VHH binders against q9m2c9. Designs and how they scored, part 53

Target 1, 358 residues: q9m2c9
Amino acid sequence: MACIVEDPQRAGQSNETQIALISGVPDDISKSCLARVPREYHMAMKCVSRRWRDFVCSDEMCDYRNEFNLAESWIYALCRDISGGVFLHMLNPFSSRRSWKRINDYPYIPMREGMGFAVLGKRLFVLGGCGWLEDATDEIYCYDAAMNTWFDVVPPLSTKRCYFACETLDGKIIAIGGLGLNPNAKRTWDIYDPLTRTCKSCSDVNIVPEMEDSFVMDGRIYIRGGVGGSSTAVYSASSGIWERMDDDMASGWRGPAVVVAGDLYVLDQTFGAKLTMWCKDTRMWIHIGKLSQLVMKQPCRLVSIGNSIFVIGKDCSTVVIDVENVRKNKMNGVMVCSSIPKTWDDDIDVISCKSVAI
Key: E = the ipSAE of ESMFold2; O = the ipSAE of OpenDDE; V2 = 0.75 times the mean of E and O plus 0.25 times the DockQ between their complexes.

## First folded at step 22 (VHH; framework vhh_7nfr_2)

Design a152 (at its last look DockQ between E and O 0.61; V2 from the best seeds 0.00; counts 0 for: pae E 3.6 > 2)
Fold by OpenDDE, look of step 22:
Structure a152 (fold): chain B 358 residues (1-358), chain A 122 residues (1-122)
Amino acid sequence: as target 1 above (358 residues)
Amino acid sequence: QVQLQESGGGLVQPGGSLRLSCAASGFTFSNHEMSWVRQAPGEGREWVSAISGSGGSTYYADSVKGRFTIARDNVKNTLYLLMDSLKSDDTAVYYCARSTFKWGFMYMFDIWGQGTQVTVSS
């Protein structure tokens, strides 16, 4: 259910003779036509007219594109530079010249650590965080990928959090655990539901402290934290309960995780960079392959689009792995990968990566 | 330069009234929804009220509904908040903000004023 973002500006559109989107064409047909334009041209489309801009930036546009199976996923990386500044970088994986681009700086993203990063619809959210001299915060920033604009979000988080798990599930943002002045926050999670306009706060003793990583699989949220990532828990939305994670599964969760077509992949960075897959049937971790350190600089984050895993390291060095090909070509443990070269000389750490489909 | 500047805050007794103003510059004021947001000491920011670009639509938080009135003068590029029947709980810094979207219960803003202090005390 696409969270209907009500554009308050739409309510006041007096019956002004709405200039047709396309001259001589009914609006419904015009919208359908505009929705078929590739995402790379959406910025140009916004320059045609105000009405075009409004439509391109609307949720309606996304709905049309989804309906027509035209949605294109781009990768967004929350990054930190050597100065401590936080920036958003974008990659269009469909481009012939795949390169990372820095998104215009939001002047208000503070130099914080331990921020949550979530995607809901066409919007990216940066949540919470802490500074060197600053305790956990409750601030929320939103980047609209269609509008290419940053926003401050009110109300803030119900609980101030840093180094917490942040996931999206069933159209909701879920903030889990973390650090803050409130010691109880470590064992709490908040569910933000934009549809119902509610925030629910819950507590569970099974929530692990000091979140290191999380992922969503099969309608469940998996979290890892504690000293050395030794503690794991699983949340089921259906039951609303946190349970202990399977020990066999937990044992192989030794790095960033991503779910591809229902399967869990982990980049084990303990001894090089090894891609492993959790086999549900055998309940074993399977070695998929080793990545060359020459093309990827640790620490890395993972994001998936379709059947591809994007391994994104320092300076946004990126390796693309086709999982389907890897599964088929079990030839001698060599993964066929493509690389996206570093485009800048800056020392950039990747904090988190997400994909947004528009 | 895009700027919002609040004024009109002060000390008032419970049951009293205040009028806040926000002067806007650097953008086409009439094309944008404007909001008032407040922040009480030790609390997070709370959306108070919003008004459409044309002024034809107004919105209020439940906490202020029936007591506060939002208005705008697009000729003067000024946003107003009339606050009646003020309560101690209304004590906060009040900010003028340019709003763009509402997502459920979440309001999105891209420009803020510096704020004006409102204190309701006996």
Scores: ipSAE 0.599, ipTM 0.833, lowest interface PAE 0.6, mean pLDDT 88
Fold by ESMFold2, look of step 22:
Structure a152 (fold): chain B 358 residues (1-358), chain A 122 residues (1-122)
Amino acid sequence: as target 1 above (358 residues)
Amino acid sequence: QVQLQESGGGLVQPGGSLRLSCAASGFTFSNHEMSWVRQAPGEGREWVSAISGSGGSTYYADSVKGRFTIARDNVKNTLYLLMDSLKSDDTAVYYCARSTFKWGFMYMFDIWGQGTQVTVSS
């Protein structure tokens, strides 16, 4: 009686070394189809199989979506509740029902102030900070927006910092100045570069000693500090040098700033809510509109997606300002506004906001 | 239920040897890359070594290469760090950590042990 005995150690082997993403479909075709699914459905796709989860969470999928102009930007707000706990809220601005959702609180980020918040690709980074009775830390936490999970990051910052300027430029996170028990920290900056195994610490006597606010425009990091924002500096990434900011530009930077298609906008709330835009040619700030009906509690944070500026206040109450007509000089140049309701989590402060495209 | 627990730390003289162990529970150990990370007093956390899920690939920081050996036993769900030629600079709390992925040269960890103290007296 002839019998074919299967190799028990070979159980689970299939054709070649990999199981197909979709049965009967070449993987290159499957990937192109999966990458075109709108981002709001990506969470459900992760439940189909391990191969689907790995692809949806991969840099390959994110790169494909960017290459084919399919990337969708969602907004993430770093928040603090009344107990001092730090967490994220997320907004999908493209959904039919635009509402803020709280991201789970794992991992626990202890009560810290003056943390940096930066984006690299599909990943959000929370850096440094200090407690009331604690020294500044060098710790880094990462939220991966494709995996929807938090990680602890090693290596940490080269210099323990809080209340510092923190921006991304050219695939690097740059942490500038701030406070710490290191006597040199206020005139140093760290370049955190995941591709080169470096967390380089640099110093320069020209660094602004007190950090208040920053933005990135045209490959440069603009920072201000000092009493009433009187000290300003510009870091040029291509040269690695610090230079002086235009005095007329600096004089109008009296509130949160955002860049839309290369144009600088500032929300000035010193005499009521007023949106202005910097005009480089005339070296003047142009009045765009007064938001007299804006009920946002200070401080407000700004983030842009396309031609829309999101003004995000306490409890994530949000006003969306469309500046497309202003920027194109179309039809009267009117400023179009809409609102997004506050989150259900009352009494939270918004520390910083960033967008992540996937 | 996911847990990592280190043991085997202690006091040792320079040039001595020590073996650290990390017992893993609550997850499929062999599916995950594992790392050792250390933190000296007053310093930031420093990645030390990593080993692939199968154990086929091992990686070391330059500061410990040739002196430390990482190993795993996927039957016992245990990670090891064999430390030889210890120096005073090796004094630190050593943590066992589960890696989910590496992005460039940034290590991303989701689960940590409590740590075990290694002290090398000069």
Scores: ipSAE 0.320, ipTM 0.745, lowest interface PAE 3.6, mean pLDDT 81
ESMFold2 (binder alone), look of step 22: mean pLDDT 87; pTM 0.879

